VHH binders against C-glycoside deglycosidase alpha subunit (carB). Designs and how they scored, part 5

Target 1, 368 residues: C-glycoside deglycosidase alpha subunit (carB), of Microbacterium trichothecenolyticum (Aureobacterium trichothecenolyticum) (a0a0m2h8p8)
Amino acid sequence: MTALGTPIQGVTLYSFTRAFHGREYDLEGLIRKTAADGFGPGLEIIGFSSFRGFPAIDDAYAGWFRDLIDEVGLVTTSLAVNADIGIHRDRLLNQDELIEYMTLQIKAAAKLGFPIARVQISIEPDSMEALAPIAEAHGVTLALEVHADQYASHPRILALRDRYEKVGSPFLGFTMDWGATVSGFAPSLIEAYRRRGASEELLGQVVDLWNTYYEQGPPADQADHGQRFGSFIGLAARHGRPDLGIDFGINGTGLFGPARVDDWRTIAPWIKHVHGKFFGIDENGEEPSVPVRDLVKLLVENGYNGAISSEYEGWHWNYWQSPFDIISDEQAVQRSAAEAAGSRMITDLAEARTQLGAWLPNTEGAHA

## First folded at step 21 (VHH)

Design cc1 (from bb1 with Y98W)
Fold by ESMFold2, fold request of step 22:
Structure cc1 (fold): chain B 368 residues (1-368), chain A 118 residues (1-118)
Amino acid sequence: as target 1 above (368 residues)
Amino acid sequence: ELQLVESGGGLVQAGGSLTVSCAASGRTFSDYYMGWSRQAPGKERELVAVIFRGGSTYYADTVKGRFTISRDNAKNTLYLQMNSLKPEDTAMYYCAAWEYTFGETKYWGQGTQVTVSG
């Protein structure tokens, strides 16, 4: 009755931030390694941190980039753009200036060959609406990221969904970030705390506290959120480790979003891109914190034909494992999950290019 | 790229009030968890207050009921209003911002000195 989705395998270079900032790889090197290691065909890049002069991209540089992508056999999927109104040292942007700044980034995405611009900072619905005709003119879909503190059924996200429906533009949607639907405190983070001398008793209680909140789901309101944060602070202090309190609080109430997988159904028709956020792979080859198999099954069953960009977040604390091996292992879980759901992940370049082009809107087709 | 600059410190008598400010630039702080820490002479740095992206707040027990954290998103500025000050509140006050953390503050200011006489 409903055609199953065939999500496209991909990666965001965010996953390799430590290797990039540590100068182990430059941008070209990471792109070549992505292709060589089989993390493609889909490729997401963070604009302002990756491209010289971003968002002012000259034609020669864009040509070099597109030639490189074609040479190594990848398909550009999403460009992460910056909606930060505080980019000037002396003042905040007003709305007109934000629209202008976003317009430059939409044009840069188009010039570089990215059909999606992922908006990662809370942009107001009026601004998204104002950008819709600009997105349409350049053939770039704007996809606001739903992350750990703005789960799919969050009132603000539903209000934006309703605005998208009113506007009626196929160039507006969401990037689904799996960090909103975490089902367990990351074991690799627990190991990192252990390496910093946290006792097993403290670590067990951190997990138990998080599990208690997980069973309750997202915070009911701001007071509940603050109380949860304070509970993690207090736990650390009671164990003589107040130095770990802010870390427990931020990760436990902000990074590991406790919404449920089926919550995504409330915005499923507007999902244009997926950040396959994850924190590690266990000894059984599974992600113990993010329900990857259930999430992939949900996407397949809802006909999702966009990319899933594997997004490794554990690089913040995991210094003992290679992020490249971890990405490889997580993508194997995604492929297995898609097959178990009666479908497959697209890993072939030509298929990915054809499917992405057919699935996303473009400037052609609408009769004026 | 986020830059934090504290101001408003000074000398105040016990029982008095003082407000310190933290101006943020380079990025909007509305996308961060923001807060204040302090370090008294010969003591370890202490987390004082946090304000979350959504407006929720946390206060250390040593200041609860006396200090108020707030933010003005339009001015990209964080405030700590300190009432009923005590000599033990004497410290260098630092504003801080977090996005994700592993035992570290993402951004620190240079600090502003508060000295309570009495």
Scores: ipSAE 0.406, ipTM 0.747, lowest interface PAE 2.6, mean pLDDT 88
Fold by ESMFold2, fold request of step 22:
Structure cc1 (fold): chain B 368 residues (1-368), chain A 118 residues (1-118)
Amino acid sequence: as target 1 above (368 residues)
Amino acid sequence: ELQLVESGGGLVQAGGSLTVSCAASGRTFSDYYMGWSRQAPGKERELVAVIFRGGSTYYADTVKGRFTISRDNAKNTLYLQMNSLKPEDTAMYYCAAWEYTFGETKYWGQGTQVTVSG
């Protein structure tokens, strides 16, 4: 009975991190490439790693950026901001200093035209509440990222949801990260381990162990989480490969979150932005690790009209495939999934601008 | 960038206790897997303990029940309390951090020497 959502197609430049840091592309070149390849209209950027002088953005630089976005035909959706209290070499930020630092980044998002600031999961609920009037004053929605090893129904996330209800600000919400709801160990990561000399027996057992934990769902508590981590460490050691243990543990208990797709319903009304995290595309043109079709169906059925930023995570280990081709193929899956759910992904620039503005409480700070 | 500085090593008699610490700066270490590794002369580094963002812990079998890892997020500092020390625990102890999203990226401190005498 809820009207079907029409999510906006987009990408986060995080997907192309190796090309950016390897200097194959500078920021302008990468923006032009992503527009030319049809990954828009939505565009997400990581603020602290991408913009010169961030969060201190001068007017001329902001003007240049906004003109570029308009020239290439994109719409800015989300700016990833830094909630790190350890930014000073000789001391940690106190609460008031963190609020000031976040305020500068909210202002930068507004100046650059981003209507959403994606906030790191490490920020405390009291800080999010304190930032609400700042977000309102600048027209920037704060969306705390829910990603592995947390998940929508995690006690910390539910506590924050309840705080959002109490505060009542439409400028507070979540970024949904699909890495929390993984249903299979990434085959490209298994191939990367194979290229590092892991035996087929070890690789089969890593997958079997992960599947065993997937059937159990998220860890019941901290002790269970630590024991799962230790099981991956031990598995590697028993095969004479202790050098792979930390990789297995971190990926198997942290990167590949085993929560179920329906878990997202518990926070659905507060989802403002989506990271469409994925790890690769197989020979059949499907994502074998992230249930993209079920996730898109969930969003459509719950009336989601925000952006889905395709977020390729496999660049950490996959040096043999182009991330640009992989993003193109994953976005085709999203479009097909939306059509199968009785809806569509928005790929038209003008429609995206209009819909994003209607979806969010205030977009005057966004480049539209 | 993330910087790690260990301290608190020294000479301790067998059966004794010692706490080593690791001060982190440049980035909040609460978004990393943080831990301790050790390396005895002529041996490979051994993962000793890990503490997760949420407080979960892992310990190598060789130290389980004797060592306790903890963190103070307000001070961005990691601790390893070592009890019932054995001569086999003699090693250089390194603070380490791994990216939460992908574990191959490692940050290491300079190490602090722990020597246990029989």
Scores: ipSAE 0.467, ipTM 0.792, lowest interface PAE 2.5, mean pLDDT 89
Fold by ESMFold2, last read:
Structure cc1 (fold): chain B 368 residues (1-368), chain A 118 residues (1-118)
Amino acid sequence: as target 1 above (368 residues)
Amino acid sequence: ELQLVESGGGLVQAGGSLTVSCAASGRTFSDYYMGWSRQAPGKERELVAVIFRGGSTYYADTVKGRFTISRDNAKNTLYLQMNSLKPEDTAMYYCAAWEYTFGETKYWGQGTQVTVSG
């Protein structure tokens, strides 16, 4: 009886960062590749790293971008914006300056055709509340990203959810990042450590240690989090590899979030966009470290009609596989998972445009 | 880009206390893992302390109970309070930042010298 969601297939160009930084592709080239390889229809872009002059976007440049998107047949979904108050060389932004900086980026998102601005976890509830009328004025939903080492039921996230409920604006919500709900240490990262000379004994113990913490779930408090970090550092040192300790600690306690899939239900009504973060695809065509099938099933069962932007994170360490093939393979898992849940992923451009427009608020319905 | 500048080093008597600080600019460090490393003459750089974006901390066994790492997000500044100093703590102290998705040190400061006498 509950209407099943039909999530929209998409990708964030973050997935191809090495190809972009290595000059194999420029922005236009990546957009064309995305369309040609079938990663769309949804397209997410990081604003400050991708667009010339961001957040100052002139009309000619915006026109070029919108024409390109229409030409290749994509739907702009989310623009990642920068909430960093430390952008000045010798001082921090105050709240008024942050609001102005965010306003410029919201306007840029609107001008470029992005209906969602993904906001970094560092922004505070008072600032999100202050931005709500600005978001409404420009038709841009603000979606604060929930990612590791935080999770949906984290006290800070619950405080923000409660503030959203008090404010009552449909232009405030969350971006769900799948990295908060990892179920296994990424095998491709283990292979990268092996290529750096880590012994099989050490690698086995890293996995075992992570699995021990996964059984416990998220750290109980800050002291537990620090102790877990120290345990990874100590493990590396005991095997004569203190040079790997920081890697183990940051990835094991920061990148690979051990919250459970059902934790997302805590904020489900406020999820506006999804980062389908993942770390690789194994020889059987499955993601061995992120429970993609369970996550897609949860979204379908909860009526989610927004986009899932596949977000490949393994490019930091995986130099032996094509990120384009890895994205293709992960999206196949998502499509299969949606079918198994009795639904489907939306891959048709016209359907995606119509559905995304109905999913997100507009000025006509913003106050109802 | 993130820039780190240390200060507060100097000469101090054994058993004394000293606080070093690290001013960050260009980006807020509240979204980074921040920390202190040190390098004594002729030795490799040693991780001393780390503070996480959420406030969790880690300390090397050689300083645990004597050193305290903290940060002031409003001033974008990292601190290391060093108590009960020993001659073995003599080193150049470096501020460092790591991105939460990387294992490599992304940014280093120039260092501030701490010398503990006799």
Scores: ipSAE 0.442, ipTM 0.771, lowest interface PAE 2.7, mean pLDDT 89

Design cc1 (from bb1 with Y98W)
Fold by ESMFold2, last read:
Structure cc1 (fold): chain B 368 residues (1-368), chain A 118 residues (1-118)
Amino acid sequence: as target 1 above (368 residues)
Amino acid sequence: ELQLVESGGGLVQAGGSLTVSCAASGRTFSDYYMGWSRQAPGKERELVAVIFRGGSTYYADTVKGRFTISRDNAKNTLYLQMNSLKPEDTAMYYCAAWEYTFGETKYWGQGTQVTVSG
């Protein structure tokens, strides 16, 4: 029996990408807004898109950042790092070069005060194993993100889990992304299609098709995945809207992952951080696409004491609502869900700092 | 940012084979949905094949069993092997990449002409 978990409330600034790219807010402004609006205490930031000179972070800039975090009352949880082997225009990185690039980013995470580096889904088990001693040396946990179209029991993820057991390092784990366990096609995306002129008949059939695949669960193999994609393409074409086919296919088979909430149990001991991916909030104050309440209950019952970074992804298509209000509403669902499960979300800064420190491994002499 | 350049088009007799290529530069395309579309004279552009990050593939019914999409991640290059070509396959073939999250066409190549005679 595991004691009930008390997840830490937080947000990833990814949720506000349109405001950041539109220059409505700069990094400091978003950090201050996050604190002022009560989205903390946990804070996740994307390294390469946010910090000047990343991953080369000078001491003065790091000092400014840490002072700002302390001033506004937040705790850094996870830094999203880049494992893109195509960073050179004319060639791809080999494994040794990737390890060097990741090492620089691990050092940057430590310097900026992030105890977790969220690693992109594309990194290979041999690379994660090679990074383990570096992660240990710098006190930074590497947490590979499991998101759609993958899922916890996907063969690739199980291979990585088995490698983690072999390596035995507490500095390796996963970031759980809720997009892998979606239970409904996002109504805000349906509204976006409606605004692009899709008929109600087509929209109803898109939802019905997705629900059919949801009942079947994840694709059995690559051929099944491709056939599902083709079914969405064909649906659009039959309604005279082949221009929407790719959109239906990518979202229906790639963005909205149909794995079940219970699937997460297969990697639960290695979950170090959570992306609370979601797509909107309905008129009843609920997330109609992501089973937030069941997911929070699962985390509570499995003793999860890390952060849940709310991650709004509806900004790709929703131009009519404020992401700040949407985040606030989703976090209210998380708090209610934790209470219903007999626990609570940690919203107090001092508690969050103490609990995060106990949740993650540490080493003397490492940057932290 | 991401640039796509097609090559390998040409004139081929019906029943023949041809491979077209798409070289990507500026970024690796391993995290995009990559694919081929074609446009015949007087017709709308149509999707031919897609390859996913994980290796899953989709083919339009009109080419299934005759065409094979593949990629070489080491060379950042996408291929379309076309066998048993028919005059109906005559078109400008475009390489395309779609962003993961919402499927709108993000990048297009300039196209390579495939002409099947007889």
Scores: ipSAE 0.467, ipTM 0.786, lowest interface PAE 2.4, mean pLDDT 89
Fold by ESMFold2, fold request of step 22:
Structure cc1 (fold): chain B 368 residues (1-368), chain A 118 residues (1-118)
Amino acid sequence: as target 1 above (368 residues)
Amino acid sequence: ELQLVESGGGLVQAGGSLTVSCAASGRTFSDYYMGWSRQAPGKERELVAVIFRGGSTYYADTVKGRFTISRDNAKNTLYLQMNSLKPEDTAMYYCAAWEYTFGETKYWGQGTQVTVSG
């Protein structure tokens, strides 16, 4: 039996992308607001989109960042890094160049104080294995993100889990993204479609179709996935809205992953970080699309002591609500869920620092 | 960011075959849903085929069984192999990429003309 976990409350600045790109906030301003609004203590940042010159981070800039983090009372949890081999305008990276590029980002994470680098699902298992000694050398855990349209028991994810077991490094794992375990089509996205003129009849049928597929779970194979996509396309067309078909298809068969909460048990021992992806908060103060309470309960019962970075995805379509209020409300659900599971979310800075350090491997003894 | 350039269009006789290509640069297109659309004269743009991150495919009923979408991740290139072409396949063929969220086409190519004659 595993002792109950006490997950660390946190946020990814991804949640505030519109405010950042809209120049309402610069990076320092978002960090200060995160602390002031109580979204910490955990802080996740996307490296390339946030830090000038990333992954080339000079010492003065790193010093400024670390001083800011200390000043406002946050703890850096995860740095989202880029495994994109198309980063150059005129060519793709070869494998050796990818390893070099990832090495620079691992070093940047260490310099900035992030103990976890979140790695995109696109990276190959051989590359993750090759990076393990580099991760160990710099004390940075590599956590490959599992999110829709994949899921924990997906054959590709299980193959990577088996590779992690063979390699045996505590510096390899997963970032659990709650988008793989969606239990309802996001009402805020339905409202966005309504604002684009979709009829109530069409919207009701989109939800019904998604619920039908949710009952079946993840697609059995590629043909099933394609048929589901085609069903959403056809639905839009039958209502005279072929312009919405792509949106319905991509979101209905991709973004909103229908895997079940218990599916995560298949990789639970390797979960190092959590993206608490969500799409909105309803009038009852609950997330109507993601089973937050069941997911937090699963993490608590499985002894998870890492951070849960609240990750608001609804900013893509929701122009009528403040993302800052939405994050605050979602974190309240997480805290309530942890209490209902017999535990709590850690919101104290000193406690978070101590627990995160104990949760993640360090270079001392890691090679013993 | 992501740039898409189509090539391989041209004139072909009915019943013939043609492959169009889409070279992607600036980003790895495995991070996107990739696909082909077409627009015939006087008609609205029609989705033809999609290939998903995981390799799943979708084909419009009008081309199913005749067209094959594929990607070569090493070359960051998307292909559409078109067999048993018919005059009604005549259209400008566009490469497209969609992000995971809210589905607006984020990137389009310039298009390549395919003309099928009797």
Scores: ipSAE 0.390, ipTM 0.726, lowest interface PAE 2.9, mean pLDDT 89
Fold by OpenDDE, look of step 21:
Structure cc1 (fold): chain B 368 residues (1-368), chain A 118 residues (1-118)
Amino acid sequence: as target 1 above (368 residues)
Amino acid sequence: ELQLVESGGGLVQAGGSLTVSCAASGRTFSDYYMGWSRQAPGKERELVAVIFRGGSTYYADTVKGRFTISRDNAKNTLYLQMNSLKPEDTAMYYCAAWEYTFGETKYWGQGTQVTVSG
């Protein structure tokens, strides 16, 4: 039996997007707030949205950033990078250009002190294979995000897994996103629709429809997926609210994934980072739509020693609750869950740094 | 961030076929739900077809079996093949993109006019 994992508590600044866009905090302010409020020690940042001039990072800025991280007492975990082949208006990047573009981002990650680069789901196995030696050279682990509407046992994900196995690089892996394995619609989402005038009858049917699909499991094929999407569209239309149809469909088939928690076991050895995606905390201090406790238990039982970055996704529709309070409460659930699983969440900075450095592959002098 | 430009619209006789295209730029459309909507004179805009990043498709009942949505990732282009066209299909056809998350920005093209004569 593998030793129980001790996941590292963390947060992605993406959770605070609303505060950032509202100019309540700049990057430094948000980092300081994150540390001060105890959401760390793990810190994930989205590269393009947070760093000016990304992926071009000058040495002075990198130095400043690293100093800031050290000052406030956080450890950088993952940098979200983009495989955007459409950056030019006139043409798409070819494979070589894509690799070059990704290389720049990997270098930026390394320079800024991130041991992991979260890669988008759009990346193909060939590209990941090509990037492996570059990742290794820079001591940056590439962790492709498994995101709804996909899931761990999805054919595309399995293809990547198989390629990882073939390549044999420890610098290739996955970012687990909890959105792929939710247990229901978030009550706050339903409330958001309610506030948009959706009838209780419609809302009830939307929930029932999703639950029906949850019971059935993930879509059997593309046609089934499309049909499920369409069913939400039709449901909205039948109730005189076609304007809600696309939203129902997107959330019902693209954001709230119906896979079961145990599905993650399929790729558990390759999970390098975790997006602890969640949508709200109820009056009892629980996440009613995401099986956080089961997910943490699974990670612990599979010896996961990486970071769980709390990713509050409810901010898209929830304007009536503080993201800071909600994240604090969600992290409490994680801690409780880890303890119940016979382990704990790491909240100590020194321990987090030591563990992350030992658990992730690295190159000489990289990601201290 | 994402720009969409439609083309291929025109006049076609009932029973005829037409393909409209949507060229995307600024970002890869693999990060989006991609689709077509249309708006006929005096009517509300309606969703016609959607294609997911994984290739799954949705069609409105009014066009099911006649229209085919597809994408060319290498060209970053979305297509709508329209067969067995009817006068009722006359509309401005818009290319659209949606984020995979609620509340994110939707992108629209300027539209291409499709006219089906009876």
Scores: ipSAE 0.546, ipTM 0.843, lowest interface PAE 1.0, mean pLDDT 93

